# Designs tried in a protein design chat: VH-VL binders against c3mjb8. Part 41

Target 1, 104 residues: c3mjb8
Amino acid sequence: MRIKNKIKKRIIELIELAYITARKGDLELAREYIKLAEMYSRKGRIKIPLKYKRMFCRKCYTPLITGVTERRRIRSKILIRTCLICNWQRRYVLSRNKGSNKEN
Key: E = the ipSAE of ESMFold2; O = the ipSAE of OpenDDE; V2 = 0.75 times the mean of E and O plus 0.25 times the DockQ between their complexes.

## First folded at step 17 (VH-VL; framework fv_pritumumab)

Design U2 (at its last read DockQ between E and O 0.65; V2 from the best seeds 0.82)
Fold by OpenDDE, last read:
Structure U2 (fold): chain C 104 residues (1-104), chain A 123 residues (1-123), chain B 107 residues (1-107)
Amino acid sequence: as target 1 above (104 residues)
Amino acid sequence: EVQLLESGGDLVQPGGSLRLSCAASGFTFDDHAMSWVRQAPGKGLEWVSWISGSGYTTEYADSVKGRFTISRDNSQNTLYLQMNSLRVEDTAVYICAREDYDFFQGYYYFDHWGQGTLVTVSS
Amino acid sequence: DIQMTQSPSSLSASVGDRVTITCRASQSIRSWLAWFQQKPGKAPKSLIYAASSRQSKVPTQFSGSGSGTDFTLTISSLQPEDFATYYCQQSYSTPYTFGGGTKVEIK
C-alpha cells in the first residue's frame, strides 16, 4: 500500500474515532483526534473526503453530534448546521441532487 | 431493494470458533456502517459489534471484546463476524443491521435488518 | 453504559386500542432513540428513529415522542398486524443498548 493511501486511511480512521469518542462524551480527546487528522492531512497533502470533513466543526475541530455539539435547522430550503461549542455555522442548499449527502 | 442475508450459523462446542457472513445488496455498501446484533432464544436484542463504512473503525460490546472480530469486504459487499472462544452464552440468532444516516437531522440509525443466522454453542 | 428501561414488559390489547410503551435511558441521549418491531422468527423492523421520525412505509398509527431520558412509542389504533414485540434502542453512543422489549398480545 502506498504511503499516501496509508495516511489517508489513518486520517479517516482518526475522524471516525473522534466521532465515536465524542459520542461517548470525551470531547477533548475527540478534538485531539481531529487535530491529528488535520495535521496528517496538511503534512501529507491529502485532502480529507467531504463526508468526513462534514463530521466535525472546521473552526474548533469538535465532532458534530446532533443535540450535543450541533444543531441542525432547515430554513427556506437551506440546512443550517450550528456548532454548539463555538457557534460556527455552515449552510447547505437543499436540492434534489443532494441525496448523496445522506450517505455519511 | 435492500437485502441483508446472514450465513454461517452452526452448532459448535464451547471454545470453538465460527465465522459469520452477511451478504448485502441493493445499496452502496461502503456508505453504511454495519452492526451485528444478537438475540438469545426467548430473549431481547443485544448489540454485539459495529464497523464503520470504511471498515477502519470498529466497536465491540464488552461481552465479546477480545473474542469477536468484525470486518467487512466492501468489494464483495460482505460483513463478517469472526467468533472465537465461543461460550454457551453466545448462543443466539446473529443479525446484521445496516446503519443509515439522516443528513437533514444528523442521526445515525438502524434501518434494515437481516433475518439472522443461528449460532448454538453447546457441549 | 447507557441502560434502557422499557415498560411494560408485556401488555394485552385489542384491535383499535391505543397502546403506549415507554423507554427510559439512564442518562440523557437527547433524541438518539429508535423503536423497532419484531415478530416471532422474523427480522426486526425499524419503526422510529431520532425519537420521533417515522421510517419509510411505517404506518401512521406509530408515533414516537420524548427527548433526554424519557421516550414513548404510541400506537394510536392497534391493528391486527401490530401484535408483536417492540424494542427501544439508544443510538447515542456505543455500546448501543436496547430496552428489554414489550410484547403486545391479543387480549
Scores: ipSAE 0.927, ipTM 0.957, lowest interface PAE 0.4, mean pLDDT 96
Fold by ESMFold2, fold request of step 19:
Parts: sequence; C-alpha cells; structure tokens
Structure U2 (fold): chain C 104 residues (1-104), chain A 123 residues (1-123), chain B 107 residues (1-107)
Amino acid sequence: as target 1 above (104 residues)
Amino acid sequence: EVQLLESGGDLVQPGGSLRLSCAASGFTFDDHAMSWVRQAPGKGLEWVSWISGSGYTTEYADSVKGRFTISRDNSQNTLYLQMNSLRVEDTAVYICAREDYDFFQGYYYFDHWGQGTLVTVSS
Amino acid sequence: DIQMTQSPSSLSASVGDRVTITCRASQSIRSWLAWFQQKPGKAPKSLIYAASSRQSKVPTQFSGSGSGTDFTLTISSLQPEDFATYYCQQSYSTPYTFGGGTKVEIK
C-alpha cells in the first residue's frame, strides 16, 4: 500500500472515532481527534474526503450531530447548518441529488 | 435492487464458534455502515454490532463484547460476524442491516434488512 | 443505555381503523427515532426515520411524529397488509435499542 493511502486511512479513522466519541458525550476528546486528523491531512498533503469534512465544524472542530451540536434549516433550496457550540454557519445549495450519496 | 443475504447459521454447542456472512449487492458497499441485529425466538430485536463503511471503526453491545467480532471485506461486498464462546442466550435469528445517511436532515438510519440466519446454541 | 418503552404491546383493529402506537425514550433522543414493520418469518421493513420521515415506497397511511422522549406512529387507515408487529428504535447513542414491539392483530 502507498504511504499516502496509509495516512488517508488514519485521517478517516480519526474522524470516525471523533464522531463516535462525541455521540458518547466527550466533545473535548472528539475535538482532539479532529485536530489530529487535520494535522495529518496538512502534513501529508492529503485532502479529507468531502463526506468526512462535512462531519465536523470547521471553526471549533466539534463533530456535528443533528439536534445535539448542530441545527439544520432548509430555506429556498438552501441547507443552513449552524454549530450550536460556536454558532458558525455553513450554507449548502441543494441541487442535483438532494444532497445524499444514494443512487436515484 | 438492494439485497442482503445472511448465511452461516447452524446448531452449535455452548462454548462453540460460528462465522456468519452477509452478502451484499445492488449498492456501493463501502459507502454504508452495517450492523448485525438479532431476534431471539418469540422476542424483539436486539442490536449486536456496528461497523463503519470503511471498516475502520466498530461498536458492540455489552452482551457480546470480547466474544463477537464484526468485520467486512469491501472487495467482496461481504459483512462478517465471528461468534466465539457461544451461549444459550445467543440463540437468535441474526440479521444484517444497512445504514444510510440523509444529508438534508442529517440522520443515519437503517434502510434495508436481510432475511436473517438462525443460530441455535443448545446442548 | 437508553430504554425504549413501547405501548401497547398488542392491539386488535379492523381494516380502515386509525391505529396509534406510542414509544417513550428514557432520555431525550431528539429526533433520532425510527419505526419498523415486521411480519412473522420475514425481514424487518423500515418505515420511518428521523421521527417523521417516511422511507421510499412506504405507503402514505404511515406517519410518525414526536421529538425528545415521546413518539407516535400512526396508521391513518389500516390496510389488510398492515397487520404486523411494529418496533421503534433509537439511534441517538449506542447501544442502539428497540422498543418491545406492538403486535397489530385483526379483530
């Protein structure tokens, strides 16, 4: 396996672990996992896949759990996600495939 | 189009081992987390274990920790459950379930279920 | 662990009846609740997720409501194929847990 693939595996593993940790209530440890994943991404020059990048707040690195650490609103075909920890917002234009990975 | 087919259920003595398989087709397997859920005869549903789409992270019910191991082979589109140190209370139909994600609402949920495979633990 | 209390455990109803099944969580699960249908000897069938979102190909007589700790599955007009056992399930935290089931029987 290439070194790049090994580092990418670790990045993904850390983000997945962060989400699990956050759902169990330990937001501080979860943020540390995200920070570590971001560090590996930068040092290894490996882009975090979009699926995983959308799993946490870009400002405070808190994993985003609907109704717990984030709020979602849909207005005029725009999804607005608000981090409930630091109030950072992200906006997503809803087009093409409803914003899911499911085949249609 | 989505199909999940379990196999490997059998009659086994207490303390024995079994390996269950769930063959997946009709979707991109490694995009989906998977779970094993079991149903004892005449009883309700009990979640057993979960594995991420990547296979890198897993979770287990307390009743099976240390005895069961969930795994997947994404090149063969197959989910596994290795069951060791089986007990009478493990007797159940074991069902694999696919997890999907609704990005609009931000929820993970089970959307497809296999037919199940019967494991009987009896002496 | 989050306990899911489902009621009633069984009920009898006629075709065309409105049926209501309730599910209570031992702590807030926000809207991380799903409903499933299961017929004897068959695989479970997913009906509702996110408390109120209907799965694809699920008939429109099925609807879900609630948030927090109290949730309801409603069958607005019971059809012959709707006689089955129904389960709620939380996915707020592991271990994921199910209600004890509600068997809907023909009267």
Scores: ipSAE 0.837, ipTM 0.906, lowest interface PAE 0.6, mean pLDDT 91
ESMFold2, look of step 17: ipSAE 0.829; ipTM 0.902
ESMFold2 (binder alone), look of step 17: mean pLDDT 92; pTM 0.927
OpenDDE, look of step 17: ipSAE 0.919; ipTM 0.953
ESMFold2, look of step 18: ipSAE 0.806; ipTM 0.894
ESMFold2 (binder alone), look of step 18: mean pLDDT 92; pTM 0.926
OpenDDE, look of step 18: ipSAE 0.912; ipTM 0.953
ESMFold2, fold request of step 19: ipSAE 0.825, 0.787; ipTM 0.898, 0.888
ESMFold2 (binder alone), fold request of step 19: mean pLDDT 92, 92, 92; pTM 0.919, 0.920, 0.917
OpenDDE, fold request of step 19: ipSAE 0.916, 0.920, 0.919; ipTM 0.957, 0.957, 0.957
ESMFold2, last read: ipSAE 0.832, 0.835, 0.825; ipTM 0.903, 0.902, 0.901
ESMFold2 (binder alone), last read: mean pLDDT 92, 92, 92; pTM 0.918, 0.921, 0.920
OpenDDE, last read: ipSAE 0.920, 0.927; ipTM 0.957, 0.957

Design U3 (at its last look DockQ between E and O 0.50; V2 from the best seeds 0.75)
Fold by OpenDDE, look of step 17:
Structure U3 (fold): chain C 104 residues (1-104), chain A 123 residues (1-123), chain B 107 residues (1-107)
Amino acid sequence: as target 1 above (104 residues)
Amino acid sequence: EVQLLESGGDLVQPGGSLRLSCAASGFTFDDHAMSWVRQAPGKGLEWVSWISGSGYSTEYADSVKGRFTISRDNSQNTLYLQMNSLRVEDTAVYICAREDYDFWQGYYYFDHWGQGTLVTVSS
Amino acid sequence: DIQMTQSPSSLSASVGDRVTITCRASQSIRSWLAWFQQKPGKAPKSLIYAASSRQSKVPTQFSGSGSGTDFTLTISSLQPEDFATYYCQQSYSTPYTFGGGTKVEIK
């Protein structure tokens, strides 16, 4: 396996681990995993897949868990995701296809 | 149509080993986390193990930690459960379940289940 | 671990009856609660997720409500095919845990 693939795997693993850890109630450790993943991404010049980027707050690196660290609301065909830790918000235009929403 | 088909259930002695399989079809397998859930005869449902879509992350119930190993082959659309050091209390129908994700609400949830395969541990 | 207490363990009802099943979590799980139906010898069937969201193709007589620790599954008008065992399940955190089940029998 090429080095970049190994790094990519580790990045994904860390993000998944962060999400699990956050759901278990350890937000601080979870954030550290995300920070580490971001570091690997930056140093390795490896883009984090969108699926995994959407799993955490890009501002404070907290995994986004509905009702715990995230609030989701739909207004006028726009999905608004709010981080409950740092209040950072992202908006998604609703489309018929899941995952194909444009970030605003 | 989403289909989950378990296999590998058998009668084994305490201390024995068994490997279960769950063949998945009708969906993109690696996009979904999977779980094993078991049901003892005449009893309720008990979660056993979970694995992410990538296969990089796994979780286990305390009752099976150190004895069971969940894995997946995404190229073959198959979920596995390696069971070692089996105990009488492990006797159950073992069911594989697909976890889906609702992007709009932000929830993960089980949406499809297999019929299960019976594992009997008896001396 | 989060314990799920389901009640009642069994109930008898007639076709057309309103049936209510409750589930209580030992701690707040927000809306991370699902309901399942299981018939003897059959695979579980997902009914409700996110406490109140009905799965695709699930009949309208099924509804879920509640948040935090207390949840309810309601069958507004029991149909012949609805006699089964029902389970609640929290997906808030691992280990995932289920209620003890409620068997809905014909009166």
Scores: ipSAE 0.904, ipTM 0.949, lowest interface PAE 0.5, mean pLDDT 95
Fold by ESMFold2, look of step 17:
Structure U3 (fold): chain C 104 residues (1-104), chain A 123 residues (1-123), chain B 107 residues (1-107)
Amino acid sequence: as target 1 above (104 residues)
Amino acid sequence: EVQLLESGGDLVQPGGSLRLSCAASGFTFDDHAMSWVRQAPGKGLEWVSWISGSGYSTEYADSVKGRFTISRDNSQNTLYLQMNSLRVEDTAVYICAREDYDFWQGYYYFDHWGQGTLVTVSS
Amino acid sequence: DIQMTQSPSSLSASVGDRVTITCRASQSIRSWLAWFQQKPGKAPKSLIYAASSRQSKVPTQFSGSGSGTDFTLTISSLQPEDFATYYCQQSYSTPYTFGGGTKVEIK
């Protein structure tokens, strides 16, 4: 078993735990889990899969929960996600392919 | 075509054990969290347990915590529910449900359900 | 735990009627609310998620509305195949919880 695979598993575990923790209302602990996951990713030179990278604010590391820690607005064909903790925004182009979209 | 096929339901005595399986096909199994939901005869729906797509995270209803274990084998596209210390109150049709994520609106939701497998716990 | 109170427990209606079913959460679930249809001996069928978003292939007579604690499912013109039991469910936090169901019967 490779050490990098073990580190990638730990990164994913932390991001999932962070999301669950945030849904239960403990945003401070949830952010600490994301910070740890980012640290493991940086030190291990392991890329976080896009699915998991989209689960938290890239600026303040708060897990993004619709209507709770983030606001979503669709303007024409653009999705705008706003972190309600730090006001970070990200834009995504919506496409006709189901389950597919591009990050802005 | 998404298919979810439960099996393993049986008649068991109180205190017994049983393992349920849910065979999944027609989709990328490890992209989806899964749940077990049960329905006692003539009654409504009750959520039992949840497992993340990776299999690393699980959650349980209080009524089954410590007795039931949800797991998955992503290489075999199969979801499991190990049920120990069964009680008469566990009698139900057990149904597996697939969770999907709408990235555009940002919500998780159940989108597909199996037919269910009957578990009867009786002396 | 978040309790989901569904009303009515049953109702009688005729084909063509407008039917409204309500669901109330014991605390705010924002818009993390889904609706399901179930016929006897069959698996549940997903109708609505995110309070108002129709699932693929769900007929347009079904609509959902509400946010926070109060939600409704509306069937704008009841069809013969719509006689079934309907459940709401919150996915805001675990344990996920369902309403007690609303049986829609032929008058």
Scores: ipSAE 0.793, ipTM 0.892, lowest interface PAE 0.9, mean pLDDT 91
ESMFold2 (binder alone), look of step 17: mean pLDDT 92; pTM 0.922
ESMFold2, look of step 18: ipSAE 0.757; ipTM 0.880
ESMFold2 (binder alone), look of step 18: mean pLDDT 92; pTM 0.927
OpenDDE, look of step 18: ipSAE 0.904; ipTM 0.949

Design U4 (at its last look DockQ between E and O 0.62; V2 from the best seeds 0.77)
Fold by ESMFold2, look of step 17:
Structure U4 (fold): chain C 104 residues (1-104), chain A 123 residues (1-123), chain B 107 residues (1-107)
Amino acid sequence: as target 1 above (104 residues)
Amino acid sequence: EVQLLESGGDLVQPGGSLRLSCAASGFTFDDHAMSWVRQAPGKGLEWVSWISGSGYSTEYADSVKGRFTISRDNSQNTLYLQMNSLRVEDTAVYICAREDYDFYQGYYYFDHWGQGTLVTVSS
Amino acid sequence: DIQMTQSPSSLSASVGDRVTITCRASQSIRSWLAWFQQKPGKAPKSLIYAASSRQSKVPTQFSGSGSGTDFTLTISSLQPEDFATYYCQQSYSTPYTFGGGTKVEIK
């Protein structure tokens, strides 16, 4: 119980740290943090919340930073995110959401 | 309606300590990262500190690192700034700011600001 | 640290004038640039994010442009309520940094 909560906290800490690290330009270290978070998730059987899963490329583990490591395009109310490192793509159906983002 | 209300500003002697609060309402507090920004009298804006929505990640300006601690209580919708070893140069209006995320464009940005609370550090 | 150089530091203009304020970053910040308005004794008000995206309820005379290192805030037709100090701010990397401000005085 306590261990599971501690591991979930560590997973979130690592993903947040990875994003911060990538914004500073150190993509290799950032990927290592994501890989470690994924390892803790698998070993602990703890699902990574969707908000955090969408912060990095799920194929190459690079944190996704608009205009730097990813490209974003919208087509017919569909957001297409492309990782510029490995070309992995995700598509999101966008709905109007006043005052908040509902796709995270 | 999003509201941010700072409190705890006071007159403090150099070397003293003070804790600021920012009470948040009208939104899901832990969905948003928060920052403290300060403005010395007659001067521009200076970013002080940032905390993630979870509270697990923090960042500080070099001028306050080691002396100030940002924290949050997500159950009470309150942001804090613990200020230790205060200096005259810390005199400013301290303003809390909410960060939002535009998932469509993929940018974080400040979208709401409190009115601020004045901290005066003087003998 | 990313330095933000804002120009001019002050300007005077008449109602109806087109006002242009520039902001330069010491390195590329792509489009991670915001603009704020602050009136005396008031909290800052967010105007623009992502270099060119207007915040909700911000009047249409405000527009932003630029990418990389050079950014511009334009007030297409200055209104009496637009007297204020304007700040740019980068959110590309911490520490987040602000420009020095541009005081717009209506003559």
Scores: ipSAE 0.745, ipTM 0.880, lowest interface PAE 0.8, mean pLDDT 91
Fold by OpenDDE, look of step 17:
Structure U4 (fold): chain C 104 residues (1-104), chain A 123 residues (1-123), chain B 107 residues (1-107)
Amino acid sequence: as target 1 above (104 residues)
Amino acid sequence: EVQLLESGGDLVQPGGSLRLSCAASGFTFDDHAMSWVRQAPGKGLEWVSWISGSGYSTEYADSVKGRFTISRDNSQNTLYLQMNSLRVEDTAVYICAREDYDFYQGYYYFDHWGQGTLVTVSS
Amino acid sequence: DIQMTQSPSSLSASVGDRVTITCRASQSIRSWLAWFQQKPGKAPKSLIYAASSRQSKVPTQFSGSGSGTDFTLTISSLQPEDFATYYCQQSYSTPYTFGGGTKVEIK
C-alpha cells in the first residue's frame, strides 16, 4: 500500500473513532482524534473525503451528533446544521426535488 | 431491492468455531455500516457486533469480546462473523442488519434485516 | 450500558383497537430510538427511526413519539397483519440495546 493510502486510512480511522468516542460521551478525547486526523491530512497533503468532513465541526473539531452536539433544521429548502458546542453553522441547499426523495 | 442473506449456521460443540457470512445485494455495500444481531430461541434481540462501511472500525458486545471478530469484504459485498470459543449461550439465530443514514435528520438506524442463520452450540 | 425497558411484555387486542407500547431508557438517548416488528420465523422489519420517523412503506397506523427517556409506539387501528412482536432499540451509543419485546396477540 502506498504511503498516501496508509495515511488516508489512518485519517478515516481516527474520524470514525472520534465519532464513536463522542457517542460514548467523551467529547474531549473525540476532539483530539479529529485534531490528529486534521494534522495528518495537512502534513500528508491528503484531502479528507467529504463524507468524513461532514462528521465533525470544522471550527471546534467536535463530532456532530444530532441532539447532542448538533442540531439540524430545514428552512426554505435549506438544511442548517448547527454545532451546539461552538454554534458554528453550515448550510446546505436542498435540491428542489429532495423533499420527495425520502423514498429510501 | 436490498437483500441480505446469511449463511454458515451449524451445530457445533462448546469451544468450537464457526464463520458466518452475510451476502449483500441491491445497494452500495461500502456506504453502509453493518451489524450482527442475534436472537436466542424464544428470546429477544441482542446486538452482537458493528463494523463501519470502510471496515476500519468495529464494536462488540461485552458478551462476545475476545471471541468474535466482525469483518467485511467490500469487493465481494460480504459481511463476516468469525466466532471462536463458542458457548451454549451463543445459541441463536444470527441476523445481519444494514445501517442507513438520514442526512436530513442526522441519524443512523437499521433499515434492512436478513432472515438469519441458526447457530446451535450443544454438547 | 443503556438499558431499555419495554412494556407491556404482551397484550391481547382485537382488530381495530388502538395499541400503545412504551419503552424507557435508563438515560437520555435524545431521539435515537427505533421500533421494529417481527413475526415468527421472519426477519425483523424496521418501522420507526429517530423516535418518530416512519420508514418507507410502513403503514400509517404506526406512529412513534417521545424523546429523552420515554418513548411510545402507537398502532392507531390494529390490522390483522399487525399481530407480531415489537421491539424498541436505542442507537444512541454502542453497545446497541433492545427492549425486551412486546407480543401483540389476537384477543
Scores: ipSAE 0.908, ipTM 0.950, lowest interface PAE 0.5, mean pLDDT 95
ESMFold2 (binder alone), look of step 17: mean pLDDT 92; pTM 0.920

Design U5 (at its last look DockQ between E and O 0.74; V2 from the best seeds 0.00; counts 0 for: loop humanness VH .286 < .308)
Fold by OpenDDE, look of step 17:
Structure U5 (fold): chain C 104 residues (1-104), chain A 123 residues (1-123), chain B 107 residues (1-107)
Amino acid sequence: as target 1 above (104 residues)
Amino acid sequence: EVQLLESGGDLVQPGGSLRLSCAASGFTFDDRAMSWVRQAPGKGLEWVSWISGSGYSTEYADSVKGRFTISRDNSQNTLYLQMNSLRVEDTAVYICAREDYDFFQGYYYFDHWGQGTLVTVSS
Amino acid sequence: DIQMTQSPSSLSASVGDRVTITCRASQSIRSWLAWFQQKPGKAPKSLIYAASSRQSKVPTQFSGSGSGTDFTLTISSLQPEDFATYYCQQSYSTPYTFGGGTKVEIK
């Protein structure tokens, strides 16, 4: 359990680092961090928490930054997230009330 | 209600050290990134440091790199700023700010600020 | 680093006036721009985020517009409580940077 927690911590650190790196303009290095995080997840049999899994494109491993590597649109109560690097799309059904950050 | 209360500000000599605290309440602390922002007397706002909700990632302004350390204790809902090798130009009101995230638009932003604590560095 | 140029540094206005404050970024920050209000001796108050999104409990006279490099904060009808200093801030990349501020004073 101790080892798993350490691995989980490293996974999260890598994803956060990837996001920061991408925001600094180095997408290539950022993608490598995500790939490494995914590798740790797979080898360690540790699920990446949803919060962090939503921070990157699951197709091309690019951190998703609004206006840079991601486009977000709301249409008919559906949030559409589009990766601007590989065009991968994710759709989220919005609750009836444009509620606050409950889904974060 | 969200509350941020800074403490630890004091008068110190150049080269001295000081530790600031920001006590947070009214929200899930470990879910939010936090920053320190400072304001010199009669001047504008300057970003100092940032820390992720988990505490695993940190960033610093160049002006404080190597001298300041941001940290947090999520069990105590407290943000810290360890300041070493203080300089006269570090004199400012230091304010903690909470970062929020708009999931729908995908933007991070500061939504709550503390009142600040005054740090004076003088010989 | 991204430089934020805010103008004017100060202005005088009367209650009911339309006030416009501008902020220019040295490079494109898309919509990663926020506006804050600060009164003397008080904590900053968040007004606008994402260039044009008004924060909760912020009066309707405040509005933000712009994208890329040029941004504007508009106070449609200045209220007595609106005399303060306003700051823009980019959150596009670290280090986060602020404009120099605009002091709105009573005429």
Scores: ipSAE 0.627, ipTM 0.892, lowest interface PAE 1.0, mean pLDDT 94
Fold by ESMFold2, look of step 17:
Structure U5 (fold): chain C 104 residues (1-104), chain A 123 residues (1-123), chain B 107 residues (1-107)
Amino acid sequence: as target 1 above (104 residues)
Amino acid sequence: EVQLLESGGDLVQPGGSLRLSCAASGFTFDDRAMSWVRQAPGKGLEWVSWISGSGYSTEYADSVKGRFTISRDNSQNTLYLQMNSLRVEDTAVYICAREDYDFFQGYYYFDHWGQGTLVTVSS
Amino acid sequence: DIQMTQSPSSLSASVGDRVTITCRASQSIRSWLAWFQQKPGKAPKSLIYAASSRQSKVPTQFSGSGSGTDFTLTISSLQPEDFATYYCQQSYSTPYTFGGGTKVEIK
């Protein structure tokens, strides 16, 4: 299963590179890196780990940087992330009986 | 619980090389990005380099680009800084720092620091 | 590079005083701002991230405010253990940069 490990490495490399590229202001190139990572994931049938999946907009593939390419609001027990590039929203339900959950 | 322990600091001539280590324990090492930060004697803090949890991505301050290489061995929970072509202005205590991520607010930040190891570059 | 200008460089204060320390970024960093405490010969200790979020186990006299370019660390009632040097740091873009520090001394 060496091939799957190499493909997974490439996917993670591309998503990390996309985030760095977006922080430097090149959103167009950053989106291309995300699209390539998604292609490798689909062709190799390798799921992108959740940590990395949450790093970019599902609709327009822009890496999500708080206050720059996305806005976040918490109301009740729901986190709402809004992509500032295409206005797509994603909602996350917080844990029951506790406040916010921390993820890494 | 979380511990970061730097080692490898020494006295070196200009142009010399050193490799620093930061031994990590008490957390899942490959989940966290890491940085090296330095503090010259009597001076403030200066960020030196950053590496992603996976080890696949790195960033450097302009003052060290081409001379320093950050790396990590996730199987040994150890962060490294290879320092080449050392200059007198590289004299500092070198400190490793762990990055944390607050998913709900969406910010990365340093949450734990080592004690540091002293590098002295002098002829 | 984003320059972080911290004021004052030092100040003298008494136990119980309200202390304010300011940090100004050369461009907007939104809320990508952290505050650290450092005592002589010791590692830095993380206090605040995201401009205003207190890290766990940080005493409640510490608070942060601001966004964009102007940020403030406030110590509402200075305790004996709070005499230290304080640094701000931006993580908006690499290179990550620190302010020059503010030494809080006993009057």
Scores: ipSAE 0.803, ipTM 0.892, lowest interface PAE 0.8, mean pLDDT 91
ESMFold2 (binder alone), look of step 17: mean pLDDT 92; pTM 0.919

